# Miniprotein binders against q56419: the designs that were tried, part 19

Target 1, 326 residues: q56419
Amino acid sequence: MEGRTLEEVQEEVFKRHGVLVPKKELEDLAKALEEAGLLLTEKVEARLKEEEEKLKRERPMRLAGLSYPEGEREARAFLEAFRASYPGEGEEARVLLMPHLEPSRVPEVYGAALAALEKTPPPERIYLVGVAHRPLKEKAAALPVPFQTPFGPALPDLPALQALDALLPFELFNTPLAFREEHSLELPLFFLKGRFPEARVLPLLVARRSPELGEALKVVLRDFPGLLVLAVDLSHVGPRFGDTPLTRTLAEEARRRDLGFLERLAEGEPEAALAFLGANPTRIDGVEVVASLLPLLRERKGKVLAHRLDLEAPTLSAVGAGTLVL

## First folded at step 3 (miniprotein)

Design u4
Fold by ESMFold2-Fast, scan of step 3:
Structure u4 (fold): chain B 326 residues (1-326), chain A 104 residues (1-104)
Amino acid sequence: as target 1 above (326 residues)
Amino acid sequence: SPIEEAKRLIERAIRLAQEGREEEALEKLKEAIKILIENGASPEYVAFIAFLAAMWLVRRGAPPELIVRLVREVAKAAIEAGASPETVKEIVEYAIDLIEEEVG
């Protein structure tokens, strides 16, 4: 009833049902709703604090039984099915760009990532950089706790995380609640943990471009070498994203934008990749990740292994996904 | 069935909200509420819709004020779709109980 008077509510009830509700009953209802709202606010605030405390110990699986199987045996078979969906061989990766959208939508793209991981020597640690889908108190954040997976917990690399935190002008461990429900970390981590069960992880989220993160990571990677993974999706097109219904022409334009972006990254020219997107406007949440990590992407050549524009038929919309090794 | 249509709209709304598209999610929830009410749904079913919407906001770490606003918007939509004031009161009270159960 916020923004509405009791008289407006009474008018609506009268017009809809032809009944005059006594003002006293409407006043009692409004008071009850206001009191209930206050109680809900207090309870939710208390429970969010409680949930934040739980996240100090571990990050539980949220998408098990939905996006991937909960049991280890079933999870292993599921992962191998994705690998089988990609007919090619991988390339060794020092930097891997992979998607984070629902895996079942683009199995061959995740399969290409798995193929690259097969050719990559097991890293001691993985720098997993995803996109924040919830507000962060700072431009970037990390959560220094075990992340549960069907293959066992992915353990945090505490020394490397602490070294990173020390080099940043902001507190790295600033928004634990943002990690409670975060598919851009959980979905890639399923595949990474399945291939590198002994690797420790630095789970990182980027909300806004942070050049200081890229500079700090360059220093940390020298002392704590590991695999850098950018978990990013590509073009977002169609009515679901404020655009016109997808046509063959618009789909081909989106595919060309995605490939032009990835190809420039593969040439070791990340600034040119970002400029290309600026000239060919598209909604790519991962652009903030690439913009933050420029020092780690320059002059590093590689190969695009896979790309797909996944169509959402009911809304005539699409999301681009790709696998790039550098 | 109308119940199955409402369920599909709710599931779509949850997906939209998880993608950060709260306004579109709310529109799909309002459509589902209207279908349920027009087909004689009880206050219990309408409260269930409010509960599902509030649940994904809690799981997303939404600020308490957004959760309160969602519950109020669902209550307002129910009245506008022809629910009685008593039905709206029952929706709010039942939704709070369900949220407390999930969070607690």
Scores: ipSAE 0.000, ipTM 0.248, lowest interface PAE 15.2, mean pLDDT 79

Design u5
Fold by ESMFold2-Fast, scan of step 3:
Structure u5 (fold): chain B 326 residues (1-326), chain A 104 residues (1-104)
Amino acid sequence: as target 1 above (326 residues)
Amino acid sequence: SPIEEAKRLIEEAIRLAQEGREDEALLKLYWAIEILIENGASPEEVAEIAFRAAMELVRRGAPPLLIVFLVEYVAEAAIEAGASPETVKKIVEEAIRRIEEEVG
């Protein structure tokens, strides 16, 4: 309800139904919905406070039994199967870009990430930066609690999180509920915890560009060295994402957009990577993450290990995924 | 069939919501609503299906606020299909009643 105008409502109805709803009829409806919405909001707020209280202790698994096995032994076999799906050798990562979409759709891409982790010395901590799929009160947020995984809890690095919080012009621990249902952290964390069971984690979400976050992280990483992981998906195209049905031409454009972005990052030119996307319209959720982390990505050269554009034929939609080591 | 396609979209919405992809889940539900209406479902039938889907999404971890967006879209779609403001009001009131039973 928040942020929707009558014009936006009319546009959505017209776009989906091809008929314009009269403004007077929508105005009368909006008044009735406003009154009803207040009651629903009261119930929702009560539930959200309860969920927020639970998140003070731990972040439970939400995708166990769906995207990965719940049991440790089964989860280990599952992870090793992903590694086996990638025929190449990895490269050592100081910074790793990996996807957060459903792993079973792009096993070779997750396998490439695992290959890179095999070549990487075990870090004391992982800076896991994902994308906020829910609104945050600030440009970025963190949740300083254990995140449950089939390999045991991923423990927060409290000293590093406090050091980061102290350097930011906003409260870092500002939106606990945004972490309740966040696959951009949960899915990469499954693989990271499986490979580095002793590593502590800084679970970070970016909603909007925060240059202050990148500047603060550069300082914190010097005092608290660790592996930086950008958990971002690439192109989102087709009706599944509110777009035109995917043609072969649009799929090829999405692939070129993804690879052009990753290649520029691999050359240590993150501003050029962002400019490339600006010239080519995109639905890459990683843009805000990369824009926030510029100080950590500049002049750091690396290699693109894998890329896939996963086509979902029934919906004529696709999601790009890639693995990049810097 | 169109009804089977609508059911498929609802199942995809449930999966997407479990993945924390509420905007995409909501879009799938909007498409299911559109298909049902285009194939002659009454506003009341569409509202029942949409509301059951929304409650299932909430049970599986989707934000309860998603129900508000679905109720708004169903109401708009019902108006587009020729429903009276009285019919829409009844649909919204029924949605509130179901939420009270599920949430408290």
Scores: ipSAE 0.000, ipTM 0.130, lowest interface PAE 17.2, mean pLDDT 82

Design u6
Fold by ESMFold2-Fast, scan of step 3:
Structure u6 (fold): chain B 326 residues (1-326), chain A 104 residues (1-104)
Amino acid sequence: as target 1 above (326 residues)
Amino acid sequence: SPIEEAKRLIEEAIRLAQEGREEEALYKLELAIWFLIDNGASPEEVAEIAFRAAMELVRRGAPPELIVELVRLVAYAAILAGASPETVKKIVEEAIRRIEEEVG
C-alpha cells in the first residue's frame, strides 16, 4: 500500500468515487496482500528499513533530471528563466506562500516567488512547511538531515529543530520515510536554495491540522528568526480529484475560491480565509497548513503576486497555484 | 493519446531501470499508472498494462525488489480506481502467479 494508512486510502476512495469502503474490507485486503507475499514481505521490509537508515544521514534528490536540471549551471539557468517568466516586481516577504506543483506547469507563479525572494533580505534560516503526500505517524513531521540540491546541500538548522521538538506534544522526527519522495518540500527547496544558498532549513510536513505546531513555531521564531514558507497548492478540480470534467463554471468556481482564500490571507485574516472555503469543495490542500499556522498568519497583511489554474489536459482536471507575500 | 503517453513513460522507466536508476524508474511507472486511471482505465486494464511492464523488467534482469514494488503500486492504484477489495486481491494474485511462472 505504498505506506498509506487504511484511513487515508478509505478517504481517497471516498473523495474520488463517492464510495465509503468499510475499514474492515480494507483490513481484509491488506491481510490478503500480506498472505500473497506483497504488502509486508521480509524483502520489502528490509529495503524500507535500509532506506530509512539512509535518510538518517541525508535526503537525496529525487526529481533532478525530471522536474529541474541535475547540473548546477543548468539549474541556475533554469531558475533565471523562471524569474524572467514573471514581468512584475516582487515584494519583501516575511511569510511566502508558493506552490509545490510541477514548476513547468506554472512558471510565472514560481517566477513571482523568485521576485519576492529577490526583494527579501537573506534569512539565516527558512521554515519550509509542505504537505505530506505519504502517511505520517503524527500530525506533522520533520527530517533533520541535509537535503541535496543542484546548488549543494541545504543544511538543517539543528538547534531550531531541537527547540521545536522540545515544545511539541509528539516526536517531531517521527516518519523519515515520508520524506523519501516528497515534492512539496523538494520543488520549493530547489528555488529557495538557489536564491539563499547560505540559509539553513527546517523541512516540515503537515498531514493534519496541528494548532500545537503553530504555537510552538511562534515561540521558536522568536529565538530563531527566519523566513516562513508555506509550500501549498490551491484548488484540485476534475475527474482526477473525484469531480466532474473541467467546465467553464467549475474553473471559475476554482479561481474564485483560490483568490478569495489568498486575498483573505493577504488581509491578515486566516480564520476568514478558512471560513470562506467552508467544506473546501475544490480541495485546496493548503487548508491544513494554514489551520496549523494561524498564530503566525494573523494580522499580517500582504499581497497576492500571481495566480493560475493550470489544466491537466489528459484528465480534464486542473490544479490552482499562487504566490502570496505577507 | 493517454495510452501512448503511458507507453512512453513505461519505456522510459525500463531504460532507467537498466541504468540502475530504480527509484526514477518507479516514479515513471507510477506516473503512467495515474495517467491511465485519470483517463478512465478500469482496474483490470491498469493491472494488465502494469503486469506487462513487470514482465519486461523481469526479462531485462531487473532486481526482484523493483518488481515487488510495481505489483504493490498496482494494488494501491486499483483500490484508488474503485476496485473492490475482492477484485484487487484476485488481480494481484493473478499478477504474482504469472510473474512466477515466467521467472520459474
Scores: ipSAE 0.012, ipTM 0.354, lowest interface PAE 9.0, mean pLDDT 81

Design u7
Fold by ESMFold2-Fast, scan of step 3:
Structure u7 (fold): chain B 326 residues (1-326), chain A 104 residues (1-104)
Amino acid sequence: as target 1 above (326 residues)
Amino acid sequence: SPIEEAKRLIEEAIRLAQEGREEEALWKLEFAIKLLIENGASPEEVAEIAFRAAMELVRRGAPPDYIVLLVEIVADAAIEAGASPETVKKIVEEAIRRIEEEVG
C-alpha cells in the first residue's frame, strides 16, 4: 500500500462509511494485493528490462499526432500559431516557468512562453525540470539520452548531467521507465526545441521536495550556465482531481491563488509564494518543483506574462496555467 | 447503458495514462467502478474491468506497482460506492486470480 498503513486504511474506511471494518478483512486484502504485486513483478521482469534497455538509447515521441504534429513543417506552423495567439511582447528569461498541460487548452500561455524565448539569447543548454507523474526510486531523476521531437533529437548535456549526479546524495539516473510516458517534459520540450534547436537538455523530474537538488543545480549552473525551465501546472480543481464540482467562487479562488503564487515568485520571494498557498494546498503538483529549487529563485525579479484557468465544462473541473519570466 | 459507459471511461482512462495524465486517468477509473457498483454489477464483472485495465497497463509497459495501485483504487472505489467488505474482497481476489492466469 505505497505509504499507507493498515490502520490508516481502516480509519479512512470508517470516515467514509461511518463503519469500522474488521482488521482481519483489511489484512487479508493487503496480503492479496502484495502477493499479486510479487507475482506480477516476477512474470514481467524480462519485458521491463527490455523496455529499460531501449530507454538507454533514446526517448521516443509519445504525443506526436495527439498534442502536436509529427512532421517538421506542420510542427513549425503549429509553433507559429501558438506564438500568434499571444498579442504581447516577451521578456528575456534566465528562468522560465511554463505549463505542461495540453497546449491546445491554453494557447495564449504557451504563446507567452514562445514570446519570452524570442527575447532570450540562445542558451547552450536547458535545465528542463518537470513533475514526475510516475513513482521515482529517489526524490528526483534524469534520463541522459536523446529525446525525439519533430525538430530532430534534443541531445542530453552529458558533462552537466554528470556534474549534477556527482553532487547529489543519490543516483540521478535512477528510474528510466518513469520517462517513457512523461508529458511534463515532452510538451515543454517540443516548444523549447523548436525555438532553440542547438541547445542541449538536462531532462529532470521531481517527485518530492529535494533541497539537495536545488543546491546542486546552483553549483552546476555556475560551471554550465543555461536556461532554467520549470514545467509546472498550477491549480487543479474539481471532480477530475478529487474535489467538489467547480463553482464561480472556487474558480475565482483558484485564479487568485495562482496569480498570488506567481506574483510572489516574480518578486524573488519563493518562500512567500509557498506560504501564500497556506495550510490547505490547491493541488498544485508543481509546488514540489518550486520548493526544491528555492536557491535558484530567491532575489530574482521578473514578470508574469500570462495566466489562464482552463475550464472543462463536462467534468466541472479546471487546471491553472501560467508563464513567468525571472 | 452504464456498462457501456464504464467501458468507454476505462478506455479513456488508459489513453490518459498513456499521455501522462495520471490524475485524470485515476479519476475516470474510479468513476467507472462506482458506476458499475451502483448499477448492480457483480463482483465478477467489476473484477473483469480491473483485469482488462491491468492487462492494458502491462501491454503499455507500466511498472508492476501500478497494477497493484490499480487494484487498490478499484477496491477503494467499490467501498466508497457502498460495497460490503466481503464484496470488495471477492472483487480483489477475482481480479488478482485473472491477472495471474494471464501473466503466468
Scores: ipSAE 0.005, ipTM 0.360, lowest interface PAE 10.1, mean pLDDT 81

Design u8
Fold by ESMFold2-Fast, scan of step 3:
Structure u8 (fold): chain B 326 residues (1-326), chain A 104 residues (1-104)
Amino acid sequence: as target 1 above (326 residues)
Amino acid sequence: SPIEEAKRLIEEAIRLAQEGREEEALRKLKYAILILIWNGASPEEVAEIAFRAAMELVRRGAPPELIVWLVDFVALAAIRAGASPETVKKIVEEAIRRIEEEVG
């Protein structure tokens, strides 16, 4: 692993698998991989270049047949089943926060997002902001190609993407391979394309806080109005995430932290939401997204429509999910 | 049983790899590994099952990128199952060594 620190390896493992691995265990793993010589081979490089070239044309479905149905008719029925799982009415959204974890684990949370989309006028474009689960060359990235879905391809908004690129101090289209396997975009996109089939998309990933991204997006959104979607999960607690086994008390704390975060966002106070997490430590994967988008979240009041802490009983772990409209 | 379901998913993954559907094969394999971990399989059992599947994927021409990711995931699965760092290192080192010998 030439040029990589143990901290970078830990971050990569956490982002890819949602697990924080002890330093000694990662050191032994890194040494085994280095000794075997697979970390940096010519064959790996050649294959990555081939995959990168394919991504210049389109982004194929990766989770079809696993997280959602491949067929359009079956996909439509699947979408309606999620909407039916939420008994409430939606609220119109200018900004929507929704999860990106496996939909079947929190159907009522995705149902709440669908309810909000039903009350929202069809946007010309969707700014879909997910969390990078693989390293990016810059703090953020986008992929300006059609994303395949069971409802047809979600087409990129090229003029809006180019306007965004021009305003940023770094190349926006910097890491195509990070988009090859990215559920934080693919899973929300399934639901968004199902409800707004004509909307174009700006598929964006955030790896580290980028205030310049939020500032640029504020400018672009005025010229290219659309729906802003933050595709983020909330608390990650328990042994699966390098934490202590989940107890009823720890689960209650996680729920309070998730709701405290979301409620402060709903009051139009994103800095207060971040400060609340600083005072009440939690492993929310959307922190860097919220920190990057502060200019877009300030003074936008809204409502928390749903929240759930999904328990993985076999691992005594849990992931929080919520739907927030602003 | 969960173990029987995992074995079925692994066999399906091997068949998908034979058909050139490596990405779908990897998804089935990942799910099988998680089922085993979630149902209390030992680190050694999980590693052995995943290693045999990885070797078969390599023999079927799986891309090196896929193999590197799979080995990394197997190591993490073993750690979650309670394997010591020494055990994980030996499992990963053995898997990589054998994969390199097969692929050349």
Scores: ipSAE 0.000, ipTM 0.194, lowest interface PAE 15.3, mean pLDDT 79

Design u9
Fold by ESMFold2-Fast, scan of step 3:
Structure u9 (fold): chain B 326 residues (1-326), chain A 104 residues (1-104)
Amino acid sequence: as target 1 above (326 residues)
Amino acid sequence: SPIEEAKRLIEEAIRLAQEGREEEALEKLKEAIKILIENGASPEEVAEIAFRAAMELVRRGAPPELILELVWEVAFAAYEAGASPDTVYKIVLEAFERILEEVG
């Protein structure tokens, strides 16, 4: 115990409880707790190292049986039900923006993404860019291992990931543990792997805007062409997100912000999309993703296929979701 | 508020523990820790919760191994909620230092 003697501990105990604890008993207790505390610290370190070591081999499913079915047959039926929830035709995508929130909340938005994938030629690789929900050592990270899905493992594109790593001013493979539980990659990947079972994947997380990531990806995409997927949610409104309770006015403002953001992206004006959200802290998930990928989004025109604001009545909260093809 | 929900879960965990439903108590405690971390609770605040739970086990005559398993479970729940490894170690070390300070 730094700065404290056993005599000082005895004096403190006497002062608080009016009893003098024998020094030998206090020493024996301190030693037992110190030895057990060293073992606990080692156990925490061992657990973290064990989880990190597992992630060097593969990324297992975490949401199977919860957000999507574990079995391949049931997973296929689930995916086709989502496609059926969207009555429109898709459009070919070189860039796809899709949500990563719980699919059952916005089935028609995921259905629109599936419709776009139906019109898109099978890519050799998918650049899947999600939002980090855990701290990263750097502004962005990737995990170069197979990601398990009900449709089999989504294999990493190792040559493209290594090319990307070589062009970045930081180590790309910097925070494996951040990928252990990451729904912004797992949920879109379920749908992407179901549609493009042969495509390799670059699973990328953005924690903070990284213009260097966008510049490097522009170079890598030239040599390793593929589908770019931005897995981002839109407005987060209400007490569940530390905001005021949802009203009709606030819900309409959220829809207006979401659509204004998406429409400016669809015009090939990503800086205008970011500016539209204003200088105030944004509740739109994935702003840091869009800000990082500016070189890939400029002058690309496209179409908003779907938008919904999912209402959570018990918490008076809502999350926006959209599908955009560029 | 999320903090009010976390407080309710901690109160429920205490009640369940008093009823001898220790596994259910631990699950409610873990859920509270996840909410607190997701809403910006400091390592010191989480360590305080771990310390209080640990001292209840000490009062029941639990062996040191069970006391420290509880601290570990709280710290790992924080990790699962998005706390960095450095934050996890800080929670464990601060909770442990407070347990040693109280017991000696």
Scores: ipSAE 0.000, ipTM 0.358, lowest interface PAE 10.1, mean pLDDT 82

Design v1
Fold by ESMFold2-Fast, scan of step 4:
Structure v1 (fold): chain B 326 residues (1-326), chain A 108 residues (1-108)
Amino acid sequence: as target 1 above (326 residues)
Amino acid sequence: GDLIERLEELAEEVIRYLKEHGEEDLARYIEELIKWIIEALKSGDTEEAILILTFLAEYVAEVLHRLGAPEELVKKVFELIKEVAEALGMSPEQIEEIEREFREAIER
């Protein structure tokens, strides 16, 4: 009832239902609705607290049966189909940039990532850096629990996570609920766990630029070497993202920006990659992750294995996806 | 020559219907998509032409369904899209995929 007086509400009810409701009854109703709203808020808060407590034990699958199969055998066949979609052999990765959008939309791009993982010696741990799609209390966060997958649980690297937490000026384990439904970690993890079943994981989310995270990770990686994975999507264009409907010009601009960004990263020039994008007019969501991880990306050369612009006809929009090995 | 003529024929059918129903912006948009396919073909990028034709097919199916287009027009547009796909060298499997997506979009 915001912005409405009791007199206006009374008049509206009379016009619609031919009944004049006394002001006291309207006041009592408004109070009851407000109290019901407070009770619903308390119930929601109680449920969120319960979910947060569950996340202290494990992170369950949320996209099983939707984005990938629940069963291990079906999941293995699914993963191998993605590998088959990419005709190349891949290259060894010390750093892997891969997407986190729905895999079926860009199978060749995920296939390229799998090809790179086939050429990469099994790491003892994977630093999996995704993009926060929900607010974090700090610039970055991690969740130090097993993440369930069809291939078994991906176990957290607790010593490495604790070493990272000790070096940061903020609490690393600050927003468990942000991990409850986070496809930027869950979808890449499906592929990573399928290829490296014994690797432990550091599941990390970046919400805003954190140079402190990159500096801390550089130190931790020296003592706890592993594979660094940046799980980021590229350009987001079209009406779903605030643009006009997709045109050839907009698609060309998105591809130009995606490839220009990736190629500069491949030259070991992450600052140049960020400068190339400027104000980021096509909304590459990897910007905050790359800006946070600069110390890990400088002077590291590599190759762009795949790039696709996924076109969504229902929304007249597109999302860029790529695989980069450094 | 022939392939571009088939694309122009597809444009005429869809654009005429949209303009007759006051959808000038949609008509211009369809023209732009078809021009994109033609430019891809002129540059030798058959893969791009196939990608944009598939996008166009799904979009046109949704638009015609949303506007309540007659069944006969929908069938004619689908036939023209299929003929363009065949002329582009799409496999029977790829064409069957377009048929399924077109059918699914109409059911949405």
Scores: ipSAE 0.469, ipTM 0.798, lowest interface PAE 2.4, mean pLDDT 88
Fold by OpenDDE base, second read of step 5:
Structure v1 (fold): chain B 326 residues (1-326), chain A 108 residues (1-108)
Amino acid sequence: as target 1 above (326 residues)
Amino acid sequence: GDLIERLEELAEEVIRYLKEHGEEDLARYIEELIKWIIEALKSGDTEEAILILTFLAEYVAEVLHRLGAPEELVKKVFELIKEVAEALGMSPEQIEEIEREFREAIER
């Protein structure tokens, strides 16, 4: 490895393949490569191919024991504690916007989502639309396999996924490796599966705005009704995201944009919500998801249940999270 | 007609085994995959049918291995998948890939 650190290799693999390889695995691989005289890149690519082949069968939990408990009993207690963190009552959701941030950072926001789910009749299926934090081959993707959870596997709705694929001008089942470490699906799915154990899931990722996705989903939802979930975060501000350390002014601007975005969505005006953000200088994460789902968000009135701008003290950065019911 | 019957036979063999071993969720998933293949065939989308069949083969091989299924059952399931694959016009190379997955599932 002429001159690259393991961290640089990890970053390169992440950028190129959309997989975060743990440092320990990279260290072990680097050692094995040094012994074998092979380039780190070739072995990493071989391992990524193996992981891609595994993802054809199931998506295993990646954050169990880290972000949420692995055991079912402990997982149920976790859900109850998060619900208890939100003192309010929920509303029935046809569309739920909820965060995908680390749950421990914004417990009351997830609690608000759980409160909404308590008022929601059990859906036959959940359209779970997350944010691709890794490159996709297409604007959007799906992974039509069981997602493992502490509550058992979340089974895909294959008929609905097929119907969606048939209406898209691109292959929906693309870039399976992007799902391997994608927390924007795994974290919300924990809460959703815990509340609706019998619901089938359509795990979708959006990398770039796809108006085609929203129009296709509008048709699919007619024949395959279900709960639409937008798993999105809000503003990302501070040094981790290219800004100065969080100041009162920067935090106020982030909150203003987050709330202004959510309020316009709650009024059934998603185009106005996007227009309000302009160039999105505070980097609201859910913009491409909302832009893709405009046909499903129009004229739906709802309520903002929770919002938080959470400080990451070690980096003096902050991330916005919210819960919205439509 | 014959392809659908073979897929139904495949479903019955795998689903029966999974249900007998308490794997009702996996049985439901395999049933849905087979329905998806059948719908692809009815629509004339052979390419999609092949894609889903390949996926089904890989998944079934792994599940049967994980559950410690008898070699006789694994072989029977493979033969049914192979018959469907051949009828769909899959290449010898594609069928060999499926065979490799089943072999690896038996040898592990």
Scores: ipSAE 0.008, ipTM 0.240, lowest interface PAE 9.3, mean pLDDT 86
ESMFold2-Fast, scan of step 3: ipSAE 0.382; ipTM 0.762

Design v10
Fold by ESMFold2-Fast, scan of step 3:
Structure v10 (fold): chain B 326 residues (1-326), chain A 108 residues (1-108)
Amino acid sequence: as target 1 above (326 residues)
Amino acid sequence: GDLIERLRELALEVIWYLEEHGEYELAFFILEQIYDIIRALKSGDTESAIHILTELAETVARVLHRLGAPEELVKKVFELIKEVAEALGMSPEQIEEIERRFREAIER
């Protein structure tokens, strides 16, 4: 109980004192890292298990007051402002690809997603597929608990989740701690819950390609129809040599790669979209998501509603974001 | 112990350099990623450890290049990453992929 993870200790020191450990203290940190690695002790393991047990009841908001407003009224106004940032009408979605990047950096892209949701009949459930930013014990995972939002809790669809679990060769609820800090679910969920407050959710994370997941989801969707949402960011490009800002050429290449990928998905050709990325080297964190969901994406034609390549000021990097309706 | 010792040395080299250059947030992020590798190994998830290491290699290369790190530090950090990869039982092809991503990141 007394135990804290090394990460919690370091985060607390940084937040409270604004200083990372000085050189002499780095030697003590090195010793602590050795001890933590060799002695992930009964106390540390007990603490992690306790946090895991808490996640069996609910998933609290982590980004409220940072990426979106905490209060319901302010959250509603925030969502409407994003919708207003996109001048188009949107299209009805059976499958929606949207980003999980910080919304304020790509407001038109989130606005396009909202426009599509406005044209979409309210689904009974949303299959929300994000990208694992922490290790999973299996290729994919889910967390069958309410996810808190400013619009109230997004309730899990327990019958659909159980049907999915029964069809998979691994335990679906295998890594609760991976959901504790996961913006690829939390940020899209804010917008989805604001638009469809009554819809239940299947919160899914993909770490590595799982064709079993895609095959199982195809079966589950027949009995439990709903909206499939892929929360995927696109190109990740770093700065050229030194502190130089991104070149026009690098930015154009990233935009062409993003649009080529999205347009192939819009033609119902997800294998061609993946092959295109393989021929045009880039890092898209959603590749494993798309590869896992091939059976749900094949032969579904649609439309790219928006795309932006946005600068990450702190790292002088850029991340692509897009909205695709299938 | 050997693998954890190599991860520790990797953490110290990168964190010390980042702190010296006032990049405290990046130092914290890198340390968190290294600990995610340790957690994955503790859970028997070697595939996730490999994935995190591969992405960490790219991130570290990008950050060191952006800050104008000396070639000897970049080389030392890469050798430590390679040693961790070897200790994880990564294939020559997987290690070559890490080298490719590292080289691409320092060239961008």
Scores: ipSAE 0.000, ipTM 0.078, lowest interface PAE 26.5, mean pLDDT 81

